# Ledger of designs, part 8: VH-VL binders against Riboflavin kinase

Target 1, 134 residues: Riboflavin kinase, of Devosia riboflavina (a0a087m355)
Amino acid sequence: MGIRLSGCVIHGDKRGRKLGFPTANLSIAPGVELPPDGVYSCIVWLPGQTTHHGATASVGNNPTFDDVKERRVEIYIHDFDGTLYGHELNICLLTRLRDMRRFSGLDDLTGQTERDVAQSRAMLAHHALTGLLP
Key: E = the ipSAE of ESMFold2; O = the ipSAE of OpenDDE; V2 = 0.75 times the mean of E and O plus 0.25 times the DockQ between their complexes.

## First folded at step 1 (VH-VL)

Design s04 (framework fv_sotevtamab)
Fold by ESMFold2-Fast, scan of step 1:
Structure s04 (fold): chain C 134 residues (1-134), chain A 122 residues (1-122), chain B 112 residues (1-112)
Amino acid sequence: as target 1 above (134 residues)
Amino acid sequence: QVQLVQSGAEVKKPGATVKISCKVSGYTFTDYFMHWVQQAPGKGLEWMGRIDPEDGETKYDPKFQGRVTITADTSTDTAYMELSSLRSEDTAVYYCATLPYDFWSGYSFDYWGQGTLVTVSS
Amino acid sequence: DIVMTQSPDSLAVSLGERATINCKSSQSVLYSSNNKNYLAWYQQKPGQPPKLLIYWASTRESGVPDRFSGSGSGTDFTLTISSLQAEDVAVYYCQQYYTTPTFGQGTKLEQL
C-alpha cells in the first residue's frame, strides 16, 4: 500500500515553500517516478530506526532548463524537533490530501498547511487503528 | 509590499557594456530565482537568463550566452544584469522578474521591475 | 527550446463581445505526474511591465477579473475574455515554464 521513496535530506530550495513548519527537503534519485503532485499523508523512517513517524509531504515535479525535470519532495515530520541534513530518509506516501493550489497570501498558505497537517494526523491515526500501516 | 526597483535609463555606444541593477524588498531575496527579460521596441518578450541568489548559480539563453552576466549581492538584496559588446539590436527595455514559481501550495510569486530602457546608438 | 506560437497576431473585438487568443507549444507542457500544464498568460499595456493573468493554464491570478479564463492542455491553449472592456486593450503573451521560459510572439487586442 502506498508509494515508497527514499532520499537524502539536502539544504534544498526554499522558494514559495518556507513557512513556519520545519521541513526536510529530499533529493530523489534520477529515474525514480514520483506520484502526482500534491500534499500527502505519509510515514517516515528516521536513520537507524525501525519505528515510523507520521508526516505530511509535499510532492512537486518541477521542470527545469533543457527539458530536465527537477523532482522535489518536502516532508514535515510530526512531533519531531531537530535537523536531518545529510541523512537518508525512507518514506511511504499513503493518502493524497489535495492538489497543489494557489493561495492569496502567506496567511492562507499557513492556514491550509495547518489543516493539511491535521488531516494527515487524522488519516494516520485511522490507518494505525485499522492495522493498515505498512 | 513586494517591490523590484531597477536602475535608470542608459544610453550607450556600440561596443560598450551596460550594467542594470534590480533592488528587491518585501520578501527574502534568496527564496526566489531572479530572471531577466529583454523587450525590443514594438517586439515581444525574450528570456535572457536567471540567477539563484542563494548560491549564485546562473542559466542563460544561448542567444545571450557569452555577452550576458547575471550576478546577485545578498548584502544589498540586489540583482545585476551586465550585457557586453552592445549592438544597435540590443536597444530594448530590460526587466527583472521572479516569474511564476509555485512549489508547495500553488502560491504564485510573479513580480516585475518597472523596466530599464537601454538605447544603443552612435 | 520550446517554441510558442500565438494566433492571431492581432485581433479587433467590439466592447461586450468575446475575444479568443490561441497559443501552441512545439512540444507538450503538460507534466503527466502532476497533471499540470506549465503555461501562463500575461497582459501588457504600453509603458508597463507584463501583468500575470493566468498560470497553470487555467488558474486565475488574484485580482484578475472573472471575464478572463484560460483553457487547453498539452500543446494547445486558449485565453478567453468573455466580454471585452475598454481596459482590456493590450498585447497578450503566453509563456511556458516547463523548461527554460519562452514566450509567444504576442497578440495585439484592439477595440473594433
Scores: ipSAE 0.006, ipTM 0.551, lowest interface PAE 9.8, mean pLDDT 81

Design s05 (framework fv_sotevtamab; at its last look DockQ between E and O 0.14; V2 from the best seeds 0.00; counts 0 for: pae E 8.8 > 2, placed apart)
Fold by OpenDDE, look of step 2:
Structure s05 (fold): chain C 134 residues (1-134), chain A 121 residues (1-121), chain B 112 residues (1-112)
Amino acid sequence: as target 1 above (134 residues)
Amino acid sequence: QVQLVQSGAEVKKPGATVKISCKVSGYTFTDYYMHWVQQAPGKGLEWMGRVDPEDGETKYDPKFQGRVTITADTSTDTAYMELSSLRSEDTAVYYCATSGWYEGGYYFDYWGQGTLVTVSS
Amino acid sequence: DIVMTQSPDSLAVSLGERATINCKSSQSVLYSSNNKNYLAWYQQKPGQPPKLLIYWASTRESGVPDRFSGSGSGTDFTLTISSLQAEDVAVYYCQQYYSHPTFGQGTKLEQL
């Protein structure tokens, strides 16, 4: 029924914002086992809310610029335009969509992100129809 | 065509701060990262850091972290590099250079003409 | 940081002859996900900034003569000038961008 994670929203690389897909970086507690690197369909519970939102999550690290060998969890919350810095978020990673990859530029990254979000939405819709959402 | 024009040579004393500029033309300033590269006389090239002019986000090489500040002014299409607590070993030509994000990495497409900074007592 | 080491430090080549410069990285700069080598070559003439010649180890930048070629993969790379021209006298640098950018120490190419 998915992989549940929780973490505090911290400042990240702001790459998603540049692409029009602002992401929230989650600080995951030490000792928490993360799933394999990749992009996931995801649901997220915003602070104080019982209803979940759809999201697209990435798990991994940037070997080029993250000298910190710390794996990161980033989520793009669908249809949400708020800031969540300092807030604790609960998420559930549902379906792994693809491996992590590097992109040739903004257009390539934007295009892939759009596809990822579309696939995420489709998977979430599928889970909703089949009763697989937690 | 793309042009990066840097400010003129500087002479500073140890402990001082230098700030050099790089004005761009021929492309949208916010479309590329702006980098700064140090080259000591007769030596190789060292990446210092970069700024994303679009949002001001920066990354620095640990060697320069804490002493270097890279900024961008989108109103003038100008990037800046400020280096504080200057030492004699900071004597070098400093280049601004642009890059995209090439599948997660930086190689440098265009370069400024360089700015000589001399640090001496 | 990934350390880049070039060889030789300097070489002299006659006009029309082949020039070969080697570059070795302390770790592989081949990214398994896209199978690309994050390696660039630059040419720097006195009093000028570096000029991009090659990226992705073997792709020539626009306007670069075809006598320049890059080869190699993983940790070992080579820049070749098939027929040296007078204007090719310069210092050449390799640079990896698999991680934070680092450059080789440079190779001074002179005319023999």
Scores: ipSAE 0.017, ipTM 0.645, lowest interface PAE 7.9, mean pLDDT 90
Fold by ESMFold2, look of step 2:
Structure s05 (fold): chain C 134 residues (1-134), chain A 121 residues (1-121), chain B 112 residues (1-112)
Amino acid sequence: as target 1 above (134 residues)
Amino acid sequence: QVQLVQSGAEVKKPGATVKISCKVSGYTFTDYYMHWVQQAPGKGLEWMGRVDPEDGETKYDPKFQGRVTITADTSTDTAYMELSSLRSEDTAVYYCATSGWYEGGYYFDYWGQGTLVTVSS
Amino acid sequence: DIVMTQSPDSLAVSLGERATINCKSSQSVLYSSNNKNYLAWYQQKPGQPPKLLIYWASTRESGVPDRFSGSGSGTDFTLTISSLQAEDVAVYYCQQYYSHPTFGQGTKLEQL
């Protein structure tokens, strides 16, 4: 059973851009209930589209000084290379892959991100998602 | 191996300007904010502001706004804090600090060794 | 700004005894959505920079001895040293990172 969320794309953590995993960060309304912090497999609908893309999402605070008080959902959309800044996305979180963790350095973070994306793709291949709408 | 190495102690007259450097090694300088913290003699720690080394964007505590300038030079992986119109109450140790690699929050686990600035007639 | 107030300003504790330092914030630093307290503790010895001891109110930083523990939630927090060692003589600071960082005024811990 999936958890539906929506939010406006804002600028994300600079680290994702440097690591080759560009992400869309969603600002989630303060009253919305979120699942436990962690990394999830998910699907996303681009603006104005009824077909979905696979994605990997991080639920929790992004590491930015100014945004500690507001939770955001950081989404790496698989096989997508466009910009969505200022637009609203709809997502469905599916499977929780892991807890948030501390990293010993850049190589550790990069390796974990690659594993997260690989696991997300594998989990999405097992789901029957045809006909699902935003 | 993350290291923050600051420039040496300075003695200044009232009204002068001081510029302190903080050289970074052990991670990608542009990935995280660099913060500066003041510790006056016999006083606690006070956050002054920070810079994003990627684009130079800054935020300052209102107490220091207008007198402090925090910058980053990505060609040398060095952050700077410049404090102008020095007063005797600016005598303090100044630290650079960052939070390192963590997904879910900010606290300061990497600190420079501190730079003593003495302002005296 | 979120004001952080520590108590006491100083204390003296005999070797092997428990030391307790309190920290109160003017606003809650508990983020209810993730149930985490954005609170850190630092130790500072003479001539040295602050050293991180605890983050998220109760999580010890790597290499910090087990005798250090943090507790509390919301606005009221405590740092406890279960059995004081001579090297624990220092000034201790709490810090919130729920918003832009602010620190407590410090607590000087001395050996009786």
Scores: ipSAE 0.012, ipTM 0.593, lowest interface PAE 8.8, mean pLDDT 81
Fold by ESMFold2-Fast, scan of step 1:
Structure s05 (fold): chain C 134 residues (1-134), chain A 121 residues (1-121), chain B 112 residues (1-112)
Amino acid sequence: as target 1 above (134 residues)
Amino acid sequence: QVQLVQSGAEVKKPGATVKISCKVSGYTFTDYYMHWVQQAPGKGLEWMGRVDPEDGETKYDPKFQGRVTITADTSTDTAYMELSSLRSEDTAVYYCATSGWYEGGYYFDYWGQGTLVTVSS
Amino acid sequence: DIVMTQSPDSLAVSLGERATINCKSSQSVLYSSNNKNYLAWYQQKPGQPPKLLIYWASTRESGVPDRFSGSGSGTDFTLTISSLQAEDVAVYYCQQYYSHPTFGQGTKLEQL
């Protein structure tokens, strides 16, 4: 159905704060294979909860210095206001919405992020209507 | 309009230290990494390192590690590159460079005009 | 780290003709997770800083003429100028950003 991951929330991405879409950055265990880089519609189980929340995930693997890959999974949880630092999140990546891309400026990045979140919401609503959510 | 304006040419003796500035305008200084790239005569471009102006985090190429110090001053929107223990082979044009918004990797779409540093021989 | 090697070191091309510059990396700069090649191309004219032409191996930077194109994947990359113009006389550099950035030695393009 989807790709299940878990990870501990560490410091959030500063770009998300500037765009009004604060993200939870997940520390994924070494050896766990990530899906292709991109933006995904996603569901998240918050600590201690059995129900899920809609989310938009960014999966990035930027090469770092000394040949160590920087593994980055950033989650914007829809309609959630709070902090999750130090907590484990369980997630399921459902639909790949787009490839990674370069932005020509802050307005371009903000506009794309707004479109990503809107598309993620639409895909999640579709999955809910068709009974295909986990 | 994005502009990176560097300080003027320098002539130094072996063993000296040089400090080059890069003043930025046309964008929010803390939103982009500032990189420094060396171009020696007859050699290619070599990445030296970068600073995150928001928090001062630096990363350096191992070749320059221990001799290079990159800093940022947010009160004047100016980045600096300081290179110590100068050798004749450090004679080069030094560029500051930054990237626009992107989702990965260091490639450089904005560059300063360059600063020539000559180490006397 | 990753060594970038360009060929040829120099070439001369007549106006209106095709110019081809090659770049080889010592290891793959294709990242399997995103299927992206971490490779850029720059143009440098005397007395000027480098100018970005291409990133992600084949994506043309805004404002760069259509005659410039990038191709290749993994370890072997090509910059093509389909119809040389006088203003294209310059040195061209490839750069990988899969690891800490490294550049090729440069290819000098001259008018024949």
Scores: ipSAE 0.015, ipTM 0.630, lowest interface PAE 6.5, mean pLDDT 83
ESMFold2 (binder alone), look of step 2: mean pLDDT 94; pTM 0.951

Design s06 (framework fv_sotevtamab)
Fold by ESMFold2-Fast, scan of step 1:
Structure s06 (fold): chain C 134 residues (1-134), chain A 121 residues (1-121), chain B 112 residues (1-112)
Amino acid sequence: as target 1 above (134 residues)
Amino acid sequence: QVQLVQSGAEVKKPGATVKISCKVSGYTFTEYYMHWVQQAPGKGLEWMGRIDPEDGETKYDPKFQGRVTITADTSTDTAYMELSSLRSEDTAVYYCARVPSYGDYGWFDPWGQGTLVTVSS
Amino acid sequence: DIVMTQSPDSLAVSLGERATINCKSSQSVLYSSNKKNYLAWYQQKPGQPPKLLIYWASTRESGVPDRFSGSGSGTDFTLTISSLQAEDVAVYYCQQYYSWPTFGQGTKLEQL
């Protein structure tokens, strides 16, 4: 059930912070197979915790920006604000919500992010996630 | 180990300008917003403004707009708050404070030790 | 501006007894999207900067004793010290961060 990944949080572009949906940018080890590019509903285990948190993940080369050389995993952790820089997160990608796409501007990006987060929350509410461990 | 260290006390005449520094250590300066807060004698805490050290974007409380200028020097990991046209009512302790979350506004942790500015004739 | 009003202005409590400080906001600081209350509490002792106690209305900062707790939602918030200790004598401030930050006027807590 789902795709399990782990990675160290590295700080990303502050553009995401200004949208009200701050993301944790995960450094995934070289050679680890990533799922297809897209936006995913996700659960995350914070360091030392056995309970999970809902999240929305993007996997891809982030075509909204011009750095397209590597594929990234970015996580917006629902109902969480704080710093996780340098910490390792365990995540489970559950449902692919949509393909990655380019945006015409910040309003387009913000509107889509709001829809993605709402859809992720709704999907997570209907999954059998009780007892799932890191 | 995160620390904000402010410059020392200042005594100014009415109409002067004061510039206070806040040097950071123990974290990446450009990743968090830096705010400034005034505490006048007999009054509580009053937010003045903030800066994003990465791009220099500032926001100010309308009460201080036009008199306050907040800047950041990423080469020295130092934030500055400049207040012009000083009045006796500006006599206060001034604090720099970090928002430790990714958000634009937030709670403050840590705070600088404070800088007393005295404005008198 | 969101106006923050604390009550009482001053409070005297005996060692070992409960202290309760209230904070009201002129509008809700509960954000509908994430269901969080954008409210923090600080302790300030003479000659020192404010010290963070609580954020998100009820989350205790690391290192803060468990006798401190925050509660409330929307416009009405409470800071509780379950059993007052001598080192708790200080001024306490609430702060909202739903918009540009504003603080309550402060509550001075004294030992009775």
Scores: ipSAE 0.006, ipTM 0.534, lowest interface PAE 10.7, mean pLDDT 82

Design s07 (framework fv_sotevtamab)
Fold by ESMFold2-Fast, scan of step 1:
Structure s07 (fold): chain C 134 residues (1-134), chain A 121 residues (1-121), chain B 112 residues (1-112)
Amino acid sequence: as target 1 above (134 residues)
Amino acid sequence: QVQLVQSGAEVKKPGATVKISCKVSGYTFSDYYMHWVQQAPGKGLEWMGRVDPEDGETKYDPKFQGRVTITADTSTDTAYMELSSLRSEDTAVYYCATAYYDILTGHFDYWGQGTLVTVSS
Amino acid sequence: DIVMTQSPDSLAVSLGERATINCKSSQSVLYSSNNRNYLAWYQQKPGQPPKLLIYWASTRESGVPDRFSGSGSGTDFTLTISSLQAEDVAVYYCQQYYSIPTFGQGTKLEQL
């Protein structure tokens, strides 16, 4: 895809941390058009760092439970623990992995998240080998 | 802006209990741990423990385990640190602190102004 | 517990000169999986709470002047002030957050 976005990390719930996949929630400027809802392989530039990190991004409404009021961009940064609340992240969405879906419960959500992250890692490794990554 | 505002200075007798408050504003209280740090006069900083305001989970340094109780009240965005069986060596400034950018353990971005507790007979 | 040891306990530096403070941990605070050092530096002035200067060993907190820099990895860390200003007179603390947080004993920086 190669879709570039930037946004400030805003606070959110700790649910991802308890699932083992803590996410950064991005506040995107009002004038910026978001790509289609879905799960994406992604790279992220952290504040003060010169290299990118692999990530898995979710764009759109969270389809799991009735807690969603607006479209969101959520980023799980691979092999990173913590939250960058208040910092601006630059990201690049590279490959759309799947459409958003509804989940039957927490186990279904957790299993799909594990598959999404594994697929994102595989796509990023492929892109690295083929020279697509910056 | 982010602020952590602590209750005022306390003077206590040996054997008493003290309870200090830390009221937060400028961020979502339940998103981050609230930590408590002790600093004896002219000495360094010592971590006492922390609470997760979302579920009340606590973790304490073994040195304070059994004497310290840390709690959070999400209805008032206030954390508390209660220290019992006070001794003269508990005379110190007590700080609340939180890691605004790190929810797991972390470094401390924001600190309260400190509360002096004097234990004397 | 991870023990943090700073050196020197105190130093005096003239305005405009370089100040160097060292910090040693009793075990590595480098997490190999994310290649991060779980180490922070704080500045504390009399009557004030500590102020975060550096985290992840070398990342400067927003608003902290660029004369402050952190370096090192594993067990040996350094805080450098490239050109001392009068406002930098303070006590400096290192802190690890690899496990239960522990602080160094502090280094008192004074103006010559």
Scores: ipSAE 0.000, ipTM 0.514, lowest interface PAE 12.7, mean pLDDT 81

Design s08 (framework fv_sotevtamab)
Fold by ESMFold2-Fast, scan of step 1:
Order: structure tokens, then C-alpha cells, then sequence
Structure s08 (fold): chain C 134 residues (1-134), chain A 122 residues (1-122), chain B 112 residues (1-112)
């Protein structure tokens, strides 16, 4: 069931926070193969917890710092308001919602993000996720 | 209006440390990275690093890592750049700079301080 | 390290004539997910900080005259001044922000 990944949280995009969708950026170990680029419904286990939280994840080729190009996993944790910088998260990617696409501007990006989160919430509400462990 | 105001010119001897300030106004200090850029006389621009005022996280260009320390004080909306073990080659104008609200990951710079000249000589 | 290379190093243009400055990146600065080129252009006059002219390769900063335009995509970019004014004499820099920021070496624009 799903694709399990673990990674250390590096600081998220501040712009996402101002749009109402702050994200945690995961640093995934070298050599771990990621699923195809896209947006996924996801669950996440916070440090030390056995109960999962709903999330929406983006897997894609993003500009990187330190001159290293890599595919990134960015996660918006539903109904979470806090900082996880430096902590390791366990996640499970469940359903691919859509392919990556290009945006004409910030309104287009924001509108699509709202739809992605709504679809992710709907998918998670209809799945049997009881008893899953990190 | 957005303003970045830097401290005044400094003259230092080789081996000394310099600390330059950049006080901001007109926006929420913790919403943007504060960057520092070096410009040696007659040369181009080199990015040194940035601080995230929200949590103090820093990123440095490898060329300056080990000698540069960038910090932020949210109580005074002031960023600092400290450069140690000064050499004659560090003689330059140093700028603080930040990006505009509303852009995705903007490491381009629409707001700049006026610059601080640091001269390193005997 | 993404290396930015400008050409020419210096350029002299008569008032009212077109000035063209080129910028090449060692790798693409086009981000596929948002279809944006992470490239900016700056103008710097002696004793002043750089002034942003263009971002996202072709978007003109507010208050910048319409004679300034940016074009290009991927690795090859151009800054054009359609009709040089005396106030345009300056050094011009391109900058990528796809990775850790790097600048071109600068192009000095002088009046012929």
C-alpha cells in the first residue's frame, strides 16, 4: 500500500506559508528512487507519533541550492501549524492525483493548489488507513 | 516604503573582523531571506549567503563558508554580516538585499541597501 | 556552479540607437513546472547599488522605461535597449536564481 519514504525536513518555501499552504521540503537519501513527477495524496507521521496526518505531496524537478540538481518531495501537512525543520518525517504516498503542469501566474498556482488539497482530503477520507504505522 | 539602511564605512587591518548591519523597514522582516553580496573594486557581484530571519537558518557560498557569519535580530529588524580573518582581497563594497513579496523562491533582488565600503589595509 | 557569461565586455552606442547585451548560462535556468526562466537583469551606476530592471527573463520591473526589454529562454538571453538615452550609461549584469545565485561578469555600456 503506497510508497514509503523518509527524509529530513529542510526549510520550506516562505511563499507557500503566505498563500496558506506552507510546505515541508524533504531531503531524501541519495540513491532512493522516487515515483514519477506529480501531485500525490499522502499521509505523514510526525516525529515520535504512531498516528498519521493527511497531506498533499509534490514530487518533481525543482531548482536546488548548493549547485546540486535533484528531484524534491514537498509536503503540505493538512491542518498542521508548526515547524519541523531538522526532524525526520516518515511518509506514505497513496494516490497520484495529477501530472505536474505549468502555471500562468500566482493565481493559477494558488487555485490549482486549493483543488489539489481538496482532492487529497477527499481521497484520504474514503481510504481505510486505520492501523498503518510509520 | 521598503528601505534597507546599512552601517557606515569601515577600515580594518589584515586579520581583523568586521561586522556590518542592515536595518529594514516597510515589510515583515521574517517573511523574506536577507542576502549579502560582495563587490570588489572594478569587479562584478558575488553572492555570499543569506539568513532566514524566521528561524536563523543560513546558507553560504562555499567560497565564504568558514569566514562569514550572517545573523538576524527580529527585535530590531536588523540583519548582520560578520567577516573574519580579513585579507586585502576582502576590500569591497558589501550590500544587503532582499526579494519582493509574491514571487516564487526569489533569489533575485529588488531591494538593496546603499552599500558599505570595507577597506582592508596595513 | 551555474556560470553566467555576458557578451560583449563593453559596448559603445550612439544616443537613439539600439543596444544589445547577451547572457549565456552553462545550464538551463528554465523550470519546467511553472515554465519560468530564473533570470534577472540589473543596471549599476558608479557609487550606487544595482537596480533591478527585469526578472523572469522578460518581466520589466515597475518604473523601468519600456525601452528596456528582456528575451530568451533556457540558456540564451538578451537585454535590449531600443533607443539609448544618456541616463542608460552603466554596467549591466545578468543573474540566475535557478540555483545558488550567480552573476555574469558585466557589460559596460558607453555612449559613442
Amino acid sequence: as target 1 above (134 residues)
Amino acid sequence: QVQLVQSGAEVKKPGATVKISCKVSGYTFTDYYMHWVQQAPGKGLEWMGRVDPYDGETKYDPKFQGRVTITADTSTDTAYMELSSLRSEDTAVYYCATGRLGELSPYYFDYWGQGTLVTVSS
Amino acid sequence: DIVMTQSPDSLAVSLGERATINCKSSQSVLYSSNNKNYLAWYQQKPGQPPKLLIYWASTRESGVPDRFSGSGSGTDFTLTISSLQAEDVAVYYCQQYYDTPTFGQGTKLEQL
Scores: ipSAE 0.000, ipTM 0.528, lowest interface PAE 11.2, mean pLDDT 81

Design s10 (framework fv_sotevtamab)
Fold by ESMFold2-Fast, scan of step 1:
Structure s10 (fold): chain C 134 residues (1-134), chain A 125 residues (1-125), chain B 112 residues (1-112)
Amino acid sequence: as target 1 above (134 residues)
Amino acid sequence: QVQLVQSGAEVKKPGATVKISCKVSGYTFTDYYMHWVQQAPGKGLEWMGRVDPEDGKTKYDPKFQGRVTITADTSTDTAYMELSSLRSEDTAVYYCATDKTYYYGSGSYRPFDYWGQGTLVTVSS
Amino acid sequence: DIVMTQSPDSLAVSLGERATINCKSSQSVLYSSNNENYLAWYQQKPGQPPKLLIYWASTRESGVPDRFSGSGSGTDFTLTISSLQAEDVAVYYCQQYYSTPTFGQGTKLEQL
């Protein structure tokens, strides 16, 4: 079900604390076909793990944090504690929530991110995909 | 390793202003809020406010609003708490503390995982 | 502001025995969207800053011994030390971080 991707978690733009929504930047290999740019509800899991976590992903260029040259998937993992830098991560994109948008400032981005995460959580409740990653 | 090192004890007269520093090391200063907490002798902990070192934005508890100023200097990785119009009731140990961060709890405050050693401020005539 | 109230104000327990400290919030600190309780417990010894023991009501901070456990949900929370050690003599504080942080008044744990 949904669109399956995998990649290594890398550092993105190292500005300060990220709007209360810490994200993992996932580098996708050249030649892998990505879905249309947009914001998606999704699930994530570590390779070999059976537990899944709900997440909200942006695919394409981040309209506010675009310090990277490569097309990437930026993931906010719900209800997750821990660090993922250098880890391989599996993701399944389930529902496209909206098109990418330009933001006039961080307040606009923060407000929209709150709405995106709330909508993503609602969608994932219907999929019964909750739990902390080990 | 993470360290928060505060300036030394202060003795002030009523009506004076005190400014306490908290120098951080072992993490990226701009990635986390810096909070200040007051503890009067024999009393519990009271949150005063916090600053976001990345943009300088602050929030204060209404009890201290108008008397407290919290700032951050990114060139020296140092946060400051300035308390004006001191009263004897302000005699306390003041702590800086950083919030515990991980990948959930969006929009919420977080518990405090690293604390400075505390600075005793005594207000007396 | 959410008011945090601890009970008892002081407690004396013999080494090896169970210690139980309670914390009540004036309103729920359970966030229904993620089903998490925004409650922490701290230990403070004389002359030292507070040390985080437990967050999310029941999750132990790294390095905290397993004799410490947190429980409860919504407005009523408990910190339990299953077998008191001498090093556990301290003041314990609960804290909510659902909104602007507020702390309980503290519970002084003494060795009987």
Scores: ipSAE 0.000, ipTM 0.521, lowest interface PAE 13.3, mean pLDDT 79

## First folded at step 4 (VH-VL)

Design ab03 (from r09 with heavy chain G100P E104D H105Y, light chain S93D; framework fv_roledumab)
Fold by ESMFold2-Fast, scan of step 4:
Structure ab03 (fold): chain C 134 residues (1-134), chain A 120 residues (1-120), chain B 107 residues (1-107)
Amino acid sequence: as target 1 above (134 residues)
Amino acid sequence: QVQLVESGGGVVQPGRSLRLSCTASGFTFSSYGMHWVRQAPAKGLEWVATIWYDGSDKQYADSVKGRFTFSRDNSQDTLYLQLNSLRPEDTAVYYCAKGPSYYDYAFDIWGQGTMVTVSS
Amino acid sequence: AIRMTQSPSSFSASTGDRVTITCRASQGISNYVAWYQQKSGKAPKFLIYAASTLQSGVPSRFSGSGSGTDFTLTINSLQSEDFATYYCQQYDDYPYTFGQGTRVEIT
């Protein structure tokens, strides 16, 4: 079930937190194939925990330069308020909710993020996720 | 070896300009957010400015907005801080610092600092 | 701007002492706090992030705690290399702000 990934949190998203949706950016090991770009409903295991938390993840472009190419996974952990910089997270991507898109401004971004999180919560509520381990 | 080396400091009169540089080595410079932090003699640390990995976002302390400009040259692994309209209260050691990611938030690697003195 | 207030401003201690430095934010900042150590004539050194997570290579005698507005840095058994000035920093919002510093001096 779903796509299992693990990665170290390299930072939180300052913009997302200001909008009420702080995200953790995951550094995924080299050579690990990422799923298609998009927004996913997701579950996450916090460091040292066997219980999971609901989350909304985006898989998309990481900034590229002449010598740097990397796609990044960002995760908003539902009902979690804190920072996880430097910690290893285990995640499971369950359902692709939508394609990535450009935003016309902050209101557009905020509105879409609200819809994404609402959809992720709804999808997670329809799944039997009890007993899954990291 | 991860290293940041600042240069360009000096003694100038009020109203003059200086250009500080910071050269990076030992890490993929273009992948990290970078910062300038200053410290006046016998005082604490004061954040000055932040620039994202690609230069697309820049933030400045209110005390320097409109006078200082931050830029980076990812092809040369170099940061620049242009200090214009310098005031006596800008006297400080200026540190460049690396963020732990391509965004900013903390300062995990620091340079040795370069002294800027603004006096008559 | 979010003000960060440290106490005490200075502290005299001996090797082996337990030292606690407090940092208070003027508003709630969750756990978005970093701590730095600065020795005379040197650049600061990154110690702790996320209020309580030690940076790789930092000795386990250092620990951080707190959330919301009140944060502490503790050095459980002070060593000779720990005499320095310590700064807290919030990274919850721009402008990033530091506490005024706490100087830990040898008795």
Scores: ipSAE 0.006, ipTM 0.539, lowest interface PAE 11.4, mean pLDDT 81

